VH-VL binders against Putative metal-binding protein TM_0123. Designs and how they scored, part 20

Target 1, 252 residues: Putative metal-binding protein TM_0123, of Thermotoga maritima (q9wxx7)
Amino acid sequence: NFGKTIVTTINPYYLIVSQLLGDTASVKLLVPPGANPHLFSLKPSDAKTLEEADLIVANGLGLEPYLEKYREKTVFVSDFIPALLLIDDNPHIWLDPFFLKYYIVPGLYQVLIEKFPEKQSEIKQKAEEIVSGLDTVIRDSFKALLPYTGKTVVMAHPSFTYFFKEFGLELITLSSGHEHSTSFSTIKEILRKKEQIVALFREPQQPAEILSSLEKELRMKSFVLDPLGVNGEKTIVELLRKNLSVIQEALK
Below, E stands for the ipSAE of ESMFold2; O stands for the ipSAE of OpenDDE; V2 stands for 0.75 times the mean of E and O plus 0.25 times the DockQ between their complexes.

## First folded at step 12 (VH-VL; framework fv_guselkumab)

Design N3 (from K2 with light chain Y26R; at its last look DockQ between E and O 0.37; V2 from the best seeds 0.57)
Fold by ESMFold2, look of step 12:
Structure N3 (fold): chain C 252 residues (1-252), chain A 120 residues (1-120), chain B 111 residues (1-111)
Amino acid sequence: as target 1 above (252 residues)
Amino acid sequence: EVQLVQSGAEVKKPGESLKISCKGSGYSFTNYWIGWVRQMPGKGLEWMGIIDPDDSFTRYSPSFQGQVTISADKSISTAYLQWSSLKASDTAMYYCARLGEYSYDYFDYWGQGTLVTVSS
Amino acid sequence: QSVLTQPPSVSGAPGQRVTISCTGSRSNIGAGYDVHWYQQLPGTAPKLLIYGNSNRPSGVPDRFSGSKSGTSASLAITGLQSEDEADYYCGTWDVRLLAYVFGGGTKLTVL
């Protein structure tokens, strides 16, 4: 209600919860959009923010190990996703517009109307607005990406795994030795698929030069995809749409 | 059971060529990549490069690109490190090492080392 | 000057605990790549000690443990024994360089 504080761990959930609640509650963001949530650790001020929260909205899938002592007030968004749809515990579920439409927005809606039952009608309207926007993202993404079905994109981090899979592109990532391949065999695969690779992407949360050696070897420029929204995006739909625009530019 | 056995110590003069070997046994040689690591006297480990012995795909550390040649002969389960013209600064211990399990980037088994001494 | 920074030396008395740090960057440890540790006893080849941040290969005592946080990793040795006196190296992948990198090494002295 009017004195309640909702803390969201990453900006995508800050955007969604803020859209759903409007001015119904204080909504705060724990991990700044420019920070890497995989590397985040609590400062004393962050711990105070979590202590004062009435609800914590978190991703799950290993993204927030620091939340163990706050579990009683935490909702993990990954719990809304059917387990069979998850890929290798990849936590980047918020970049899949189908997950957002069918699981994340509805799941957050249910949690929030339990906290604010007197606002159910308003929150429902906001949820429907978000879903309507997601429908347009899905349609436009399908139209833009259909000609590239079966093509390969490369990122240093597997943030867009769900997104590209939904729209028929292969994503090869240069991260963690826990994926399917060693880093050496991944580079070999990338070089063998050079003509099939249609784009390289890096993220604002990574060093700007993270792909510099690969750009040289492939003779390709990288573009910036933003999983978290560093450019002042006001809504999750705006974030997804800006990323689609960058993908379209990279594919030209 | 897994063994990497390297060729014996070498004493060479500057300008001479050299090819040292690393023979793998106790495993399927072509299923694992072989890396080469230099250790200069009293110094630490330096990754030089690596080869997939199945098709001879190679990667070199930027510091060693153009300085050495890595190769393999899968028919005899052997990887090689080669110089066309040795320098005194090439004096070091050279290890071969096997890249471990498919999903990890670690060297699980190491050869005993080949000491290369280059002096006038 | 190594891509991965380790202290040049650490020391401890028998039975004590020591730690060895390995500090990387956002292009290696901070990009999510696992850290591995190698032990080199005097006059011998390196041997795998820890892989995948914290996994012990067969034959490595449980008094050796590894961890990773942020852009850094740590090797801990408890119950320090005289045979632990060796050089210790961390290693990982660096995506900016497209290369494997070792730390500069840490000489452990058992007092």
Scores: ipSAE 0.712, ipTM 0.881, lowest interface PAE 1.1, mean pLDDT 92
Fold by OpenDDE, look of step 12:
Structure N3 (fold): chain C 252 residues (1-252), chain A 120 residues (1-120), chain B 111 residues (1-111)
Amino acid sequence: as target 1 above (252 residues)
Amino acid sequence: EVQLVQSGAEVKKPGESLKISCKGSGYSFTNYWIGWVRQMPGKGLEWMGIIDPDDSFTRYSPSFQGQVTISADKSISTAYLQWSSLKASDTAMYYCARLGEYSYDYFDYWGQGTLVTVSS
Amino acid sequence: QSVLTQPPSVSGAPGQRVTISCTGSRSNIGAGYDVHWYQQLPGTAPKLLIYGNSNRPSGVPDRFSGSKSGTSASLAITGLQSEDEADYYCGTWDVRLLAYVFGGGTKLTVL
């Protein structure tokens, strides 16, 4: 340990950075996985944590408005991704295995080897391991989702927008923004595409009743996707795998 | 100026049919949904349902599903609420209201109301 | 019986501050859906008073304010005036019902 502290804002990045660095530095998570990062407000203790951090790894895309004060020591993962690939202001980039493979992991790798050049070999090895895992996720996701190309999934929150788009599915969300706001227009869209809907999803952070009526109307059971890893997932790949398994189950 | 003008008061007997109207003006009628709200005498507001005048998509409150029909004629910027067979319990003030543009659903303009009295 | 619960009545003297609560559940306010407020003067149609939890339409005085927290919302009226005597309703979307829902209404009396 080099006596450095790295703070990650959300758990997916904690998983990645922790895997990359091992015991090279202290890695701390700011927003617990069970919390809603969109609604997160800094406590005094959080502010202290950020102030003491040598590096902050954040998402960007408006997910962490409270980091303005700490911008000088903050790396926004979203900056690794070409802007043209981003959809509106959707911040959920960590759920796209392609983004992780081609931009996020390589970007973090570069940042971390600069900070810890003596650990470059180790970090590189870990990065390669992550990417290797991501490759399998990508492969298996294609295999699982290919038959459903052009079909529609409904989700309470747009966390998997990039994911489903990548693999050829349409995602309709009850809320298009950070706030849970369902419009009659959204309901209309869902009902009009009833025959194309192949799965319903919500997040652990959302109440189950969010989709209860849609379940009834569409005669479908909803499933829970976990964008942040609330069940103690140890790696980003594990997190993606678990979600993929849920998606597969939903599509049966 | 955005206005919703409703048809006049109705006095009916049980079993009779009724269709009341709500005409929008001062805005593009097809760009906004129209909702209907019931208010029984001395009681609160009850959301009945809503319609998209553009394609006549409708959604009803569970309490009013099958009890009334909401329709629209976009050619004359008018929404309708109708009963096939009125009951005495249908006696109430009925309001039409426009759903606003905000990303959240709220009713920004209201009609003046149509009083429907159903009695033997 | 209303999905949203309001006190049946509140009262205040001119110049005072009054608050009207609107209590929902996890399927509406608690689910993150915005709360709107409507004012109904005696013998008149309802009027939009607050939209999006805290926004005032044109013509609504700034002495009217709205807030939301958890499963509840609140309408505050400062500098109470005689003309504020009316019924007030909160409204929001309920995802469980897939319907718009109103509170039971609160009669505000200005003493």
Scores: ipSAE 0.557, ipTM 0.802, lowest interface PAE 0.9, mean pLDDT 94
ESMFold2 (binder alone), look of step 12: mean pLDDT 93; pTM 0.954

## First folded at step 13 (VH-VL; framework fv_guselkumab)

Design Q1 (from N3 with light chain A31L; at its last look DockQ between E and O 0.15; V2 from the best seeds 0.00; counts 0 for: placed apart)
Fold by ESMFold2, look of step 13:
Structure Q1 (fold): chain C 252 residues (1-252), chain A 120 residues (1-120), chain B 111 residues (1-111)
Amino acid sequence: as target 1 above (252 residues)
Amino acid sequence: EVQLVQSGAEVKKPGESLKISCKGSGYSFTNYWIGWVRQMPGKGLEWMGIIDPDDSFTRYSPSFQGQVTISADKSISTAYLQWSSLKASDTAMYYCARLGEYSYDYFDYWGQGTLVTVSS
Amino acid sequence: QSVLTQPPSVSGAPGQRVTISCTGSRSNIGLGYDVHWYQQLPGTAPKLLIYGNSNRPSGVPDRFSGSKSGTSASLAITGLQSEDEADYYCGTWDVRLLAYVFGGGTKLTVL
């Protein structure tokens, strides 16, 4: 490689940057996929990793408050997304396959060819492979979810807000998900609409029993959607496809 | 301006029923949910449950489900907390509190409390 | 024990700064729910002190402040005065229980 080190804050960006660069640079992941990035605090070894980085690839939208000291070498992926498309500064932009295709992958491509201009054609080819895979995810998600247009899914945390919005499902979240609504009003809405609710989802980073009361109330089992890739996924496309498979299972 | 006025102290025997009240004034009663909070002697605050007085939708804390009944009469701007059969362990101070309007789950105004004493 | 853990008591001299912690879990504070603080003066009903982690209602002095980090929240009182002697409770929503929860309370003693 060229002796450069790229640090990515969360696993989705680790997967994208690693595929774009191959062996061109050392790519490191700061927040392990099993850890909750919203709760992450730097250890001394993490600070050393950030100090040694030539580039830091971060999400933005409040996800990495510890990066203020390192702003001059940090690219925030959220800066690639037009502000009009963001929902309540929800940071989970990496789960939207349209954001990935149109903004995130192209934005990271541009940043990386500035660092490695002699590798531009190789990085471009890798970016095209990712985008081609994302096209397949988009088409398959549309086919799978079209019959459920207008139906409602419930999540404990608003991680898949952008995804479900793109594919025509309504999402009710139990945390920070309802603008100008209390948690009590949200539970009332869920119970009033229970005939429209087709699935419940939780995440590996949450306690396994997080939805236990709601499962009893609705007489529904919850399924696990993985926003970060805890099972050794090799690419962002593989992560999205595994999540789609879980969604299809929950809807059947 | 906003006031929650609760009914007076009660002295009861085990097995008796009781219904205490919380009257809201100075605001639009049906626009705000009313919660009930227990404080046992020398102990902390415990959320018991809540009601939307507009349509009487009610939620209970798991610890109090089946133990009390929360209700409201919006025509007289009043919420109620009710026991069908009191126990000595129900001896406590009971507060009503108004839920704030926005996406924050907080109680912005509190009643003065109703002391319920259950003893022979 | 309480879903939200507070120290049973704290103390400070007049003019000093004290803090009161409120430790939750990944089913409440750690899932992003705001923390609210209530003050209960001796012999009185509770009163809202801080809402939305750090917002002061009208009439609450700016020497009271709140913050949240990770699964925990903190109430700070600067310029401690004898009238601050009270019980303090944090409160938040818990998703696993589908319920509002209070901390166990902290008795503040002004020395």
Scores: ipSAE 0.714, ipTM 0.891, lowest interface PAE 1.1, mean pLDDT 92
Fold by OpenDDE, look of step 13:
Structure Q1 (fold): chain C 252 residues (1-252), chain A 120 residues (1-120), chain B 111 residues (1-111)
Amino acid sequence: as target 1 above (252 residues)
Amino acid sequence: EVQLVQSGAEVKKPGESLKISCKGSGYSFTNYWIGWVRQMPGKGLEWMGIIDPDDSFTRYSPSFQGQVTISADKSISTAYLQWSSLKASDTAMYYCARLGEYSYDYFDYWGQGTLVTVSS
Amino acid sequence: QSVLTQPPSVSGAPGQRVTISCTGSRSNIGLGYDVHWYQQLPGTAPKLLIYGNSNRPSGVPDRFSGSKSGTSASLAITGLQSEDEADYYCGTWDVRLLAYVFGGGTKLTVL
């Protein structure tokens, strides 16, 4: 340990940075995995943590409005991604294995080897391991989703927008934010595309009323996806794998 | 000016079939859904269902599902409500209404109503 | 019996303020769906009075106002006039039914 402290805002980046650095530095997670990062507010203790941090790894795209004060020591992983690939400032970039492989992990690698040049070889090795894992996720995702190219999935929150788009599926979200209401226009759209819908998804903390209705209407069962890794996942690849397994189950 | 003009009053016997109409004008007919609303004598408004004239997509109230048929002919900007076999209990005023543009839909224009009387 | 509950009747004298409540549930108003209000004068077709909780179409006087909170909505009429005597209905979408729903209606009498 070199006496440095790295703070990550959300769990997916904690998993990545921890894997890259090992015991090289202290890595702290700001938003607990079970908490909603969109609704997160700093406690005094959190502010202290951020003030004492040597580096803050954050998402960007408006997910962490509270980090403006700490901008100088903050790396936003969204800055690693070409703007043209971003969709309506949707912040859920960590769920796209392509973003992770080609932009986020390489970007973090560059930042971290600059800060810890003496550990460059180790960080490189870990980065390669992560990328190797991501390659398998990408492969298996293609295999799983290829038969459903052009089909539609419905979920309550747009957390997997980049993921499904990457693999050729359309995603209809019940809400663009964290409001509980779903417009009837969205419902109408869903009903219009009834025959094209192949899966329904939700997150654990989201209201169940509309999905229950859609389950009945579409005669489908909904499944739970976990965008943040609330069940003790140890690596970003493991998180993606768990979600992929759920998606595969939903598509049976 | 947006207008919905409905067909005239109907007097029928139980068991007879009936099809009433609602013609839209003054706007692009295929861009707006048309709903049907029943109002029994001295009673409140009851939403029956809606149709998208563009592709004839239809949604019914659970209470009216299978009881009536809603259709549309976009070539003449007309929506229809029909019964295969009328009952005395179908006696009511029937309104068509346009579903307006908004994040949450509302009925912004209404027909004048069609009175349907079913008696033996 | 209606999904949305309204008082059967309200009354007021000319110039007074009256309110009509519309109570829904978590499957409609409580979920954030907008409430709309319709006025039906005696012997006439319904007319849109308020849309999107509080918006007035052209031609509707500013004496009419709408609001929404929680699982309920309210229509307020200030400076009550004889011409306001009518039936008033609230309406919105319900996700349980995936259907539009009306309130039971409120008969407003101007004394």
Scores: ipSAE 0.559, ipTM 0.801, lowest interface PAE 1.1, mean pLDDT 94
ESMFold2 (binder alone), look of step 13: mean pLDDT 93; pTM 0.952

Design Q2 (from K2 with heavy chain E101S Y102T; at its last look DockQ between E and O 0.25; V2 from the best seeds 0.00; counts 0 for: pae O 2.8 > 2)
Fold by OpenDDE, look of step 13:
Structure Q2 (fold): chain C 252 residues (1-252), chain A 120 residues (1-120), chain B 111 residues (1-111)
Amino acid sequence: as target 1 above (252 residues)
Amino acid sequence: EVQLVQSGAEVKKPGESLKISCKGSGYSFTNYWIGWVRQMPGKGLEWMGIIDPDDSFTRYSPSFQGQVTISADKSISTAYLQWSSLKASDTAMYYCARLGSTSYDYFDYWGQGTLVTVSS
Amino acid sequence: QSVLTQPPSVSGAPGQRVTISCTGSYSNIGAGYDVHWYQQLPGTAPKLLIYGNSNRPSGVPDRFSGSKSGTSASLAITGLQSEDEADYYCGTWDVRLLAYVFGGGTKLTVL
């Protein structure tokens, strides 16, 4: 340990940074995995944690409005991604394995080797391991989702927007934000596209009432995706694999 | 000025068919939904169903599904509520209302109502 | 029976404050849907009184106010006037039914 403290805002980046650095520095997670990042507010203790941090790794795209005060020591991973690839400022970029492989992991690598030049070789090795894992996720995701190109999935929250888009599926979300209600226009759209819908998904942090109703209307069962890794996943690849597994089950 | 004008009162016998109308004006008819609401004598408001006049998409209350038909003719900015066979229990005031253009939808303008009396 | 529950009647003297409750469930008000209120004067069609929990359309006096909390909503009328005597209905969407639902209505009498 070099006596440095890195703070990550959400669990997916904690997993990545921890894997990249190992015991090189202390890595702390700000938003607990079970909490909703969109609704997170700083406690005094959180503010202290951020003030004492040597580096803050954050998402960007409005996910962390409370970090303005700490901008000078903050890296927003969204800045690694070309703006033209972002959709309606949707912040859920960590769930796209392409974003992770081509932009987020390489970007974090660059930042961290500058911070820890003495550990460059180790960080590089870990980055390569992550990317290798992501390659397998991408491959397997293509295999799993290719037959459903052009089809539609429905879920409560737009967390997997980039993911499904990459693999050729349309995602209809019941909510565009963190609200729990769904517009009737959205319901209308879903009902009209009934024959195109191949899966329903929910999240641990989201209410299930509307999806339960849609299960009845569409005669489908919903499945639970986990965008943040609330069940103790140890790596970002493991998190993606777990979700992929659920998606595969839903598509059976 | 937004207005919904409904057809006149109806006196019918059981078994007869009926179609009442609701004409919208003062706004783009296809940009808003139309709902129908029943109010039996001395009773409360009952949501019957709604229609999107643009493509005639309809949604019914479970209580009224199969009991009535809601339709629309956007060329004349008119929505309809019809029965194939009236019952005495259909005696009520029927209101059409415009569904507001929000994600949470509400009825911002109402017709004057059409009284339907069904008796032998 | 209505999905939303209202008291069948409330009364107040001129100038007083009255409240009308609207109790729903987690499938409607509790699901995050906005509550709307409608006023029906005797012998007339309903009109929108409050939309989006607490918003007043043009022409509605500020003595009418709405609020929502949990699975319930409330309409408050301050400075009660004789012209306020009417039936009041709350309404919202229900995700279980995928339908709009009204309360049973409350008859307000001005004493």
Scores: ipSAE 0.157, ipTM 0.681, lowest interface PAE 2.8, mean pLDDT 93
Fold by ESMFold2, look of step 13:
Structure Q2 (fold): chain C 252 residues (1-252), chain A 120 residues (1-120), chain B 111 residues (1-111)
Amino acid sequence: as target 1 above (252 residues)
Amino acid sequence: EVQLVQSGAEVKKPGESLKISCKGSGYSFTNYWIGWVRQMPGKGLEWMGIIDPDDSFTRYSPSFQGQVTISADKSISTAYLQWSSLKASDTAMYYCARLGSTSYDYFDYWGQGTLVTVSS
Amino acid sequence: QSVLTQPPSVSGAPGQRVTISCTGSYSNIGAGYDVHWYQQLPGTAPKLLIYGNSNRPSGVPDRFSGSKSGTSASLAITGLQSEDEADYYCGTWDVRLLAYVFGGGTKLTVL
């Protein structure tokens, strides 16, 4: 503990930064994993936490509008991702294991060794452990999802857009703040493609019955994918592995 | 000039059938979906359902499923709302409205309304 | 009770600012669906006033504005004029119902 405080805005970055730093610094989480970060607004105590931070690790891509006055001490993880790889400025970059391996973990590593140069060796070892785990997630995801290449999944929220694209599944999403089709045309597409739809997913941050009408129309049960880690996951790799397990169950 | 022109007011008795119409002009009729909206006397707007006139794909509000039939005849640029057996509670103003975008769920042009009165 | 809740009425004097709220849930506004606003002058059909939360169609004065935050939306009218006296409705998609929904409506009275 070097007397420094790192504030992370959402739980995935809390998990990564905590694993990279161990006890090197105090790492805090701003948005609880059960809360919807798209709808989060600061309480006075949150503002105090941000004022006292030595570094703020945030997602970017519009997820944290409340950080405008703290920009000088904020690192936006989205700045690590090549712009060509982003899809419609979709902010859910932390669920792509390739983004984590090639851009997010290395980018956070560089930021943190500048803050804690005396801990570079320890932080590097932790980064390599995360990347090794991510390699396993990538391999297992390819194996699990290869038989479903070209099939379609439906999600109530576009959180796993990057993930499914990486592994060859087509994704239809039911909501976004910046949609390119009407909700009517989206439902028409879903009903016309129902034989190609292999799974439906919702999130813990949504009402449990958010897909109830669609489940009835498709005669399919929805499963819960967790973008933020509401069940006490200790690492980003554990979060991704639990989500992969849910995907595998849904595809059976 | 985009226009939606609805058929005239109707006075009916319970149990009778009815089909009211909404004719679109001034635009490519099959490129825009047509919705139907009920407004009971002194009340607000209720979305009843919608049709894609290109292929007749329809969606109904849960509150109206099984109570009405929405259809279209694209050869004459006309959408329809039908009842097989009217009830007194069907007394209302009925509007057709065009879904105004391929990306947003808003109704940009509205018909003048058809008043349907159902009473003995 | 309607899926989208609006105050039944609101009033203001000429020149004042008024706001009309539209409160939804996680299955509609909170799921990221855009909010649209319609104005219904007495004895007339509704007309589109605001679409996509904040966009004004041609011909709608810039004193009408819309916004969305969380699970709620708001229509603001500045420089209130007597011709603004009307009923106002919000509308959006609800993914749980797979249906379009309107708010209950707000009667604006210009005093």
Scores: ipSAE 0.750, ipTM 0.905, lowest interface PAE 0.8, mean pLDDT 92
ESMFold2 (binder alone), look of step 13: mean pLDDT 93; pTM 0.951

